# VHH binders against o67189: the designs that were tried, part 40

Target 1, 350 residues: o67189
Amino acid sequence: METTIFQFQKTFFTKPPKERVFVLHGEEQYLIRTFLSKLKEKYGENYTVLWGDEISEEEFYTALSETSIFGGSKEKAVVIYNFGDFLKKLGRKKKEKERLIKVLRNVKSNYVFIVYDAKLQKQELSSEPLKSVASFGGIVVANRLSKERIKQLVLKKFKEKGINVENDALEYLLQLTGYNLMELKLEVEKLIDYASEKKILTLDEVKRVAFSVSENVNVFEFVDLLLLKDYEKALKVLDSLISFGIHPLQIMKILSSYALKLYTLKRLEEKGEDLNKAMESVGIKNNFLKMKFKSYLKANSKEDLKNLILSLQRIDAFSKLYFQDTVQLLRDFLTSRLEREVVKNTSHGG
Key: E = the ipSAE of ESMFold2; O = the ipSAE of OpenDDE; V2 = 0.75 times the mean of E and O plus 0.25 times the DockQ between their complexes.

## First folded at step 21 (VHH; framework vhh_7nfr_2)

Design f4 (at its last look DockQ between E and O 0.61; V2 from the best seeds 0.65)
Fold by OpenDDE, look of step 21:
Parts: sequence; C-alpha cells; structure tokens
Structure f4 (fold): chain B 350 residues (1-350), chain A 122 residues (1-122)
Amino acid sequence: as target 1 above (350 residues)
Amino acid sequence: QVQLQESGGGLVQPGGSLRLSCAASGFTFSSYEMSWVRQAPGEGREWVSYITDSGGDTYYARSVKGRFTIARDNVKNTLYLLMDSLKSDDTAVYYCAREEFDWEFTAYFDHWGQGTQVTVSS
C-alpha cells in the first residue's frame, strides 16, 4: 500500500492498520517529523527511535524482535531513522537483505516506521528490500504542498486568531520564507503574537517583524558557524533550530558527517594529495560546497577537527547511554569553546 | 456552502465496471485534495483512494489497487472513481470527501457527500 502522510495519519490514529511496517519518505520532511511527534505523544514511553547509521545489524534485529529489550505487553512504536545508511551497511548481499525482509515481515505486535530523509526514487522502491516491504507493509509519502495550499493554511491560521492580513503582507511573508513550512510556522506564530492586540497586519508591520526574525536558520548555517568557530552565533542559531522543531540528532548527524569529512580531507592534504580530488573522493562535488569546505579546513587544524569529532562522539554517547538532553550537551559544548576563545584572546592581548 | 454530490452508483455483476462522479461546489475545487471513502453494511468507513489537488498523484487502498482509478477534472469541479473488475466485497456506499488539515497538520475530512450505493451481486 502506498499512501500520503495525511491519509496515513488519519487512518493510523483512528483505526490502526493491520500492517506493522511502514516506510516514510518524501520531499517534505517536516510533515514526517510532525507525524512522528504525534506518534511520540501517543506512545510515550513505548516510542523508540533507532538510528540506522549508528546501530549494528545485530542491534537492529534485536530491536525489532518481539522479545527485544523494549519488552512489555504494550504495543511499541519503533522508528528507524536513516534507514538508507543502514542498508548501505548491509551491502549488496542478497542473504542479508533476505534476512532483513524476514525480520520485518515477522513484526507482529509493534509498529515499525522506517524513515528516509529524502524522497525515494522509483528504482529504490522497486528494489529489495523495499519492494518486499511494500508487499506486506505500507509506503507513506510526504509530498510538498502546493503554494496555494500553503497560502490557505496560513490564511486560515490568521483567521482563526481573528487577524486580518493584507494581501501584500501575506505574499511578502510567503516569499520571504520561500514557502518553507517550518519557517512559515515560526513566522506566522510570531506575527500572531505581535498582532494579538491589533488584529491587523500590514506589509510594513510584517517587514518589521519578519526582518527581525528572518534569520534563515537552517542546520547548515549552524554547521557553518560552528566550523568557522563563530560559537556565539552558533548558539543563537541552535536555539532557533530547536524552536523550529529540528531534532538535535539531525543536527548532530550533519555536523558529524562534516567533521569526519574534514578530518579525512585534512589527512589527505597532509599526505600531499590534491584537495579538489580529495573533496570529490569524500562526496563533495558541488563547487559551492567545495568552497565552504576549503574555508573550514583553513579555520580548523587537524587537532581541532579531531577534538570536534571526539566531542561529538561524547555527546552522542551521553545522549544515548545516559539519556541526557542532546541540545543541552550541544549548548555546553559551544559554550565551552566560546570560553576558551575568550581566554586565548585575553592572553594574547596582554 | 461546500457541497459534494456523488452519482453513478448502481447494481453491477461481479467483474463489471462502474464510474462514480462527485460534483463539487461552493469552494475552489482545484485547491483541495480529494478522497473516496466507502462504507459497507455493518462495517466502518474505509478509505479507498486519494488524489492531489492538481491530480498529479494518486493513491489507492490495497484492496482496490489495480482495479480502481481516481481522477479529477478541475475545470468541471468533478471527482471520478473508475471501478473495474468489481467484486462482491466492493459493495458499499461510496462517499467523496474533501481532504483538510489543521495548523498542526492533523489531517481530516471536513466535508462529505451523501454517498452513492454500489452493489455488486450476481
């Protein structure tokens, strides 16, 4: 079965499906995240997230077993993020894929949500193991909403709050946010708060309010700031990302990936390899990204990168083993770095 | 006022075909995703098919996949369900429903037609 995230949501929360394994993918990841948030609310302690890029095969299979460490008579929701990465680990071995399929097919008491961070291609969906999963489970797609649909959504929200928004103001807001749902949600909420007394929003007002907020805060900006050692701004951006509902583990994933690539590049550079070729070897082919990575390499020594990687590993470990707040750990990390920089600057200025 | 009116139901033999129509009025039809939902006697409502606002993407319940085709004409403000290879289990009242979601992206059907009876019997 293939359905949309919206249709799936309606069915799942009202009349749970017989199928137990679902693949979630799509262009609009925010919708998937929103769904998962609701899922978490529903299942509470029985909601578990696994990261496909981090878990071993054995851990994966154990987690999916009915007698797994998750134990109990209650139905569980198991979310597997980055399933593509997990599949890569399994390689092209037919036997391994068969094992995986068998395990997934035998899921009876729990719900398993396999999440992809992008839209799957037709070829991927028609290939094992997803082909088989589609036969006994469900494929759920989160498609992008049309501009008109998004506009209607925003208008409806304002209307519900008794706020009249000028057409030009609305258009400006939509354009400013590029119809990004996360950004729009944040901006609209801010504007609602702003207009709580006025009940009218003009273009000028929206410009004033949005300009103050329009720091297009994305995960890449955070990573950029961090790698360029602007820790103060990184902290601010981090808070914004969290407020947007970005999961800290997603941030960690991207940051870790970048850090590892940079470390590899630094090593290769030290060996005398051509940097451009080296970048391509680690999957950096875009010229813009190459430029960014060059800047990161200039800003960070090999030791800096090593320390960064270690710190990220620690954060990951503390989050997973001790259930510490990942966001707080990241904040602490950034704060610590910031303090060190201040000390260095004061020692050289005296 | 939003109105949805189904038509095209009837009695058909197993293996037969029907074409359902849903006439929409009172809203911008092209801006809304639409679904067909059916309810068999003594059973709950079952989602059958979904189509995007533009008609670019369609989705089907497993039970009807390969047999049913959802389509829409945004100029005529009409939703269609082509039903082929009908089975006795397809006997139900068929409803067209407008898809909606709130600010938290909780999806729901906010408008329904009166339904059209489809009976598959030898």
Scores: ipSAE 0.664, ipTM 0.844, lowest interface PAE 0.7, mean pLDDT 87
Fold by ESMFold2, look of step 21:
Structure f4 (fold): chain B 350 residues (1-350), chain A 122 residues (1-122)
Amino acid sequence: as target 1 above (350 residues)
Amino acid sequence: QVQLQESGGGLVQPGGSLRLSCAASGFTFSSYEMSWVRQAPGEGREWVSYITDSGGDTYYARSVKGRFTIARDNVKNTLYLLMDSLKSDDTAVYYCAREEFDWEFTAYFDHWGQGTQVTVSS
């Protein structure tokens, strides 16, 4: 089967085809992410992600094994990233590639989605195992949307909310975001909140509201609580930020920036450098910020900061590969950290 | 105001050929991806083929791939389906449909033609 992601979406969620294994690829990666978000909503706890660069051959085949539809088990949606890296683990051995193809051909109760972060070329699609997947499964393509279609999508959204947008304001917004669907969605939703009572958006208002710094003040409170390891309050502030309409990418940007600066400062401190000069070298000149960073350095070891950076990189990669709820990923991270604090406190309580 | 009008259907012998046309008006045809969808007697609607707004990429249901060709003329605002090697199970009403999606990228067809009957029989 070979189809578009829009057509696949229309059939899969109502009258799915008989095939069980699908390859998702294309130039418009955001459409793949939105499809996967709908898939996660449908399957809930039965939505499983595999990373081809992280999982062993045995774990991969076990995860693809049929789930009993009797005895309380249900079919799963198995989403596979970095499939190319998994193929490299198999090497060039013909026997292992034939085994992979046989396993994929015989998936009966689960759905398997092999996700690529680019549009596959004819050569890649004509090579095994993808050639075989095209035969017994499906190839789903997410084509690029034209600039005019993206403009019409945005106009339709403003009209749906009863908001009149000046044409030059709209053109400014489209150019500012470079017609990037993820950025557009975030900025448009912020503008809708801004204009919810006025119902009019002018060029000057879009210029003022897009990339507004005022929402960063609330994000700094969250980052402060996280870095001082007050995870319970950080969770409450995160919920408030989301209710206020603050975009999770802003949170990730600021937190990542702080974590990297702190890690750099730890390294400079180990070399015996003057802390004030080190802070200025990473762009921290404000006395208030210097005081806050000193408290962050006291609260976090170099290992703490390394682990934080790695966690943030994982969250960012997961969010970018599909439209995953970044907020839930952040909540899961904080909840895990809070659980570790509870274990630590109860092991020393009397 | 949006109008889609199919034509070119008819009765044909197995192995024969037909060319369907869909005249589009009331919108900027060259800005929209388009599909052909068919409905056999007593059955639901089945997607047949898709073409991008420029015509640069085309996609086909497995049942018709290699036999059908979708094309468009953005100057004449016309969508085509060239059908070769027709089989009895191709008997259906064929619709041209305009591709649309919402803010959450839920896909749907927002406008349909009236359809044209294709009958393949002895």
Scores: ipSAE 0.665, ipTM 0.847, lowest interface PAE 1.1, mean pLDDT 84
ESMFold2 (binder alone), look of step 21: mean pLDDT 86; pTM 0.866

Design f5 (at its last look DockQ between E and O 0.67; V2 from the best seeds 0.67)
Fold by ESMFold2, look of step 21:
Structure f5 (fold): chain B 350 residues (1-350), chain A 122 residues (1-122)
Amino acid sequence: as target 1 above (350 residues)
Amino acid sequence: QVQLQESGGGLVQPGGSLRLSCAASGFTFRSYEMSWVRQAPGEGREWVSYITDSGGDTYYARSVKGRFTIARDNVKNTLYLLMDSLKSDDTAVYYCAREEFDWEFTAYFDHWGQGTQVTVSS
């Protein structure tokens, strides 16, 4: 089966098809994120994510093969990211590819969604295992939306809220975001909040409000707590920042910048560079910031910083390229770190 | 006012061909993705085919793939469905439908034509 993500959405959540394995790909990645968010809401605890670059072949097949011998289990939604990396792990061995196809064909109780972060070429869709998936399962495409359709979506949203948007303000906003659905949706929602009582948006107001961030100090409090490993307080500050309306991507930007600078500083220290000169080389010249970074370096090993950077890159990729909720991903990360601190404290006497 | 008007239906023998047309007016046709949807007697509606705004990409239900061709003429504001190798199972009312979605990207068809009857007899 080959269909669009919109057509698939119209049927899957009411009368799902007989097929059990689907490939999701396309140019409009935000639509895939939206579909997967709806899928996660439907399946709750029965929604499972597999990372093809991180799981073993054994773990992959175990996750797909789990059914009860004595009866059916609740159906699950299994979402697979980085499937191409999993395929690299299998190599060019034809028997391994044939086994993969057999396992996918025999999925009975669950739904499997293989998610790509780009539009697949015809060559890729005609190659195994995707050729076989097209036969016994489905290929779901998220096509690019036209600029006119995006403009109409935004205009309808403002009209729903009773907000009169000046034509040049609307055009400016669309061009400022480059018609990017994720950015546009976030900025429109911010503008709606801004205009909630006045019910009018002018060009000057859009210029003032779009992409503005006025609470960077609060974000730095969060970063400080995280880097000093006070995860419980960091979680509370994160919740406050989100409640205030701070964009999660701004939080990620600042955190990533600090983590990368700290890792660079660790490597420069290993090369014998003077710490104060090293800090200036990465743009840290203010004495207050130098003192803060010295405390971060003391609290974090090189391995700690490497793991933090990898975690942030995974969160960023998952939220942007795989279209999952950035805030929840960051909360999950912090919660996992907090749980490890609880286990560590429990294992230490006195 | 958005209007979609199907035509070209009729009675045809198995293995025959038919061309459906859908005249569009009241909106910027070239900016909208479009679908054909059919409904057989006593059955629910079944999506048949989809075409992008430019006509550059087309998609088909498994039941019609290889036999039906969707096309559009953005100058004449007309959607087409070329139906070949018709079977008795293709007997249905065929509708032209405009693709739409809301702010949460929940998809739906917001406008439909009145439909055109296609009957494939033995």
Scores: ipSAE 0.626, ipTM 0.825, lowest interface PAE 1.2, mean pLDDT 84
Fold by OpenDDE, look of step 21:
Structure f5 (fold): chain B 350 residues (1-350), chain A 122 residues (1-122)
Amino acid sequence: as target 1 above (350 residues)
Amino acid sequence: QVQLQESGGGLVQPGGSLRLSCAASGFTFRSYEMSWVRQAPGEGREWVSYITDSGGDTYYARSVKGRFTIARDNVKNTLYLLMDSLKSDDTAVYYCAREEFDWEFTAYFDHWGQGTQVTVSS
């Protein structure tokens, strides 16, 4: 079964599906996140998230086999993020895939949500294990909304709040946000708050209010700032990301990936290897990204990168082992770095 | 006022074909995703098929996949369901429904047609 995220949502929350395993993928990841948020709300303590890039094969199977020993156990929702990474870890062995398929097929009491962070290609969907999953489970796609649909959504929201938005103001807002749902939602909410006493929003007002606070809340911006050692701004962006509902673990994943790549590149550079070739070897092929990575390498010593990696590992460990707030840990990390930088600057000025 | 009117239902033999139509009025048809939903006697409503606003993507329930085809004509403001290889289990009232979602992206059907009866009987 292949359905849209919207159709799936309607069915899932009103009439429980017979299928137990679902693959979530698509271009519009925000919709998937929104769905998962609702899922979390519904299942509460019975909502479990696993990260495919972190989980071992054994842990994975254990998580899926956890049949409520107690007949009266509440149905659980198990979400597996980055399933593609997990599959990569399992390798290309047919036997391993068969085992995986068997385990997934035998899921009876719980719901399993396999989440991809991108739209799957037809080839991927037609290949094992997803081919098999599609036969006994469901494939759910989150497609991008049309510009017109997004515009209507925004207009409806304003109308519901009794706010009239000038056409040019609306167009401006849509263009500036690039029809990004997350950004758009944030900006619209800000504008609604602003207009609490006003019934009309003009272009000038939108220009003044929109994007005034929200620096392009992009995880990559955060990473960029952090790697360039702008910790103050990084902290601000972090808060924004969290407010937008970005999961801290996603941030950590990107940071860790970048840090590891940078460390590798630094090592290769020290060995006298060509940096451009080295970057390509670690999967950096885009010229823009190459440029960014060069800047990161300039900004960070090998020791800095090592320390960063260690810090990220610690944060991950504390989050997983001690159930500490990952966001707070990140804040603490950034704050500590900021304090160190201030001390260094005061010691040399003086 | 939003109006949806189904037509094309009837009695057909197993293996036969029908074409359902849904005439839409009172709204910008091209801006909305549409679905077919059916209800068999004594059963709940079952989603059958979905089509995007542009008609670029279509989705089907497992029970009808390969047999049914959803289509739309945005110029004529009409939704279609081509039903081939009909089975007795396809007997139901078929409804066209407009897809909607709120600010939190909670999806729902906000408008329904009156339905058209499809009976597959030998």
Scores: ipSAE 0.702, ipTM 0.864, lowest interface PAE 0.7, mean pLDDT 87
ESMFold2 (binder alone), look of step 21: mean pLDDT 86; pTM 0.865

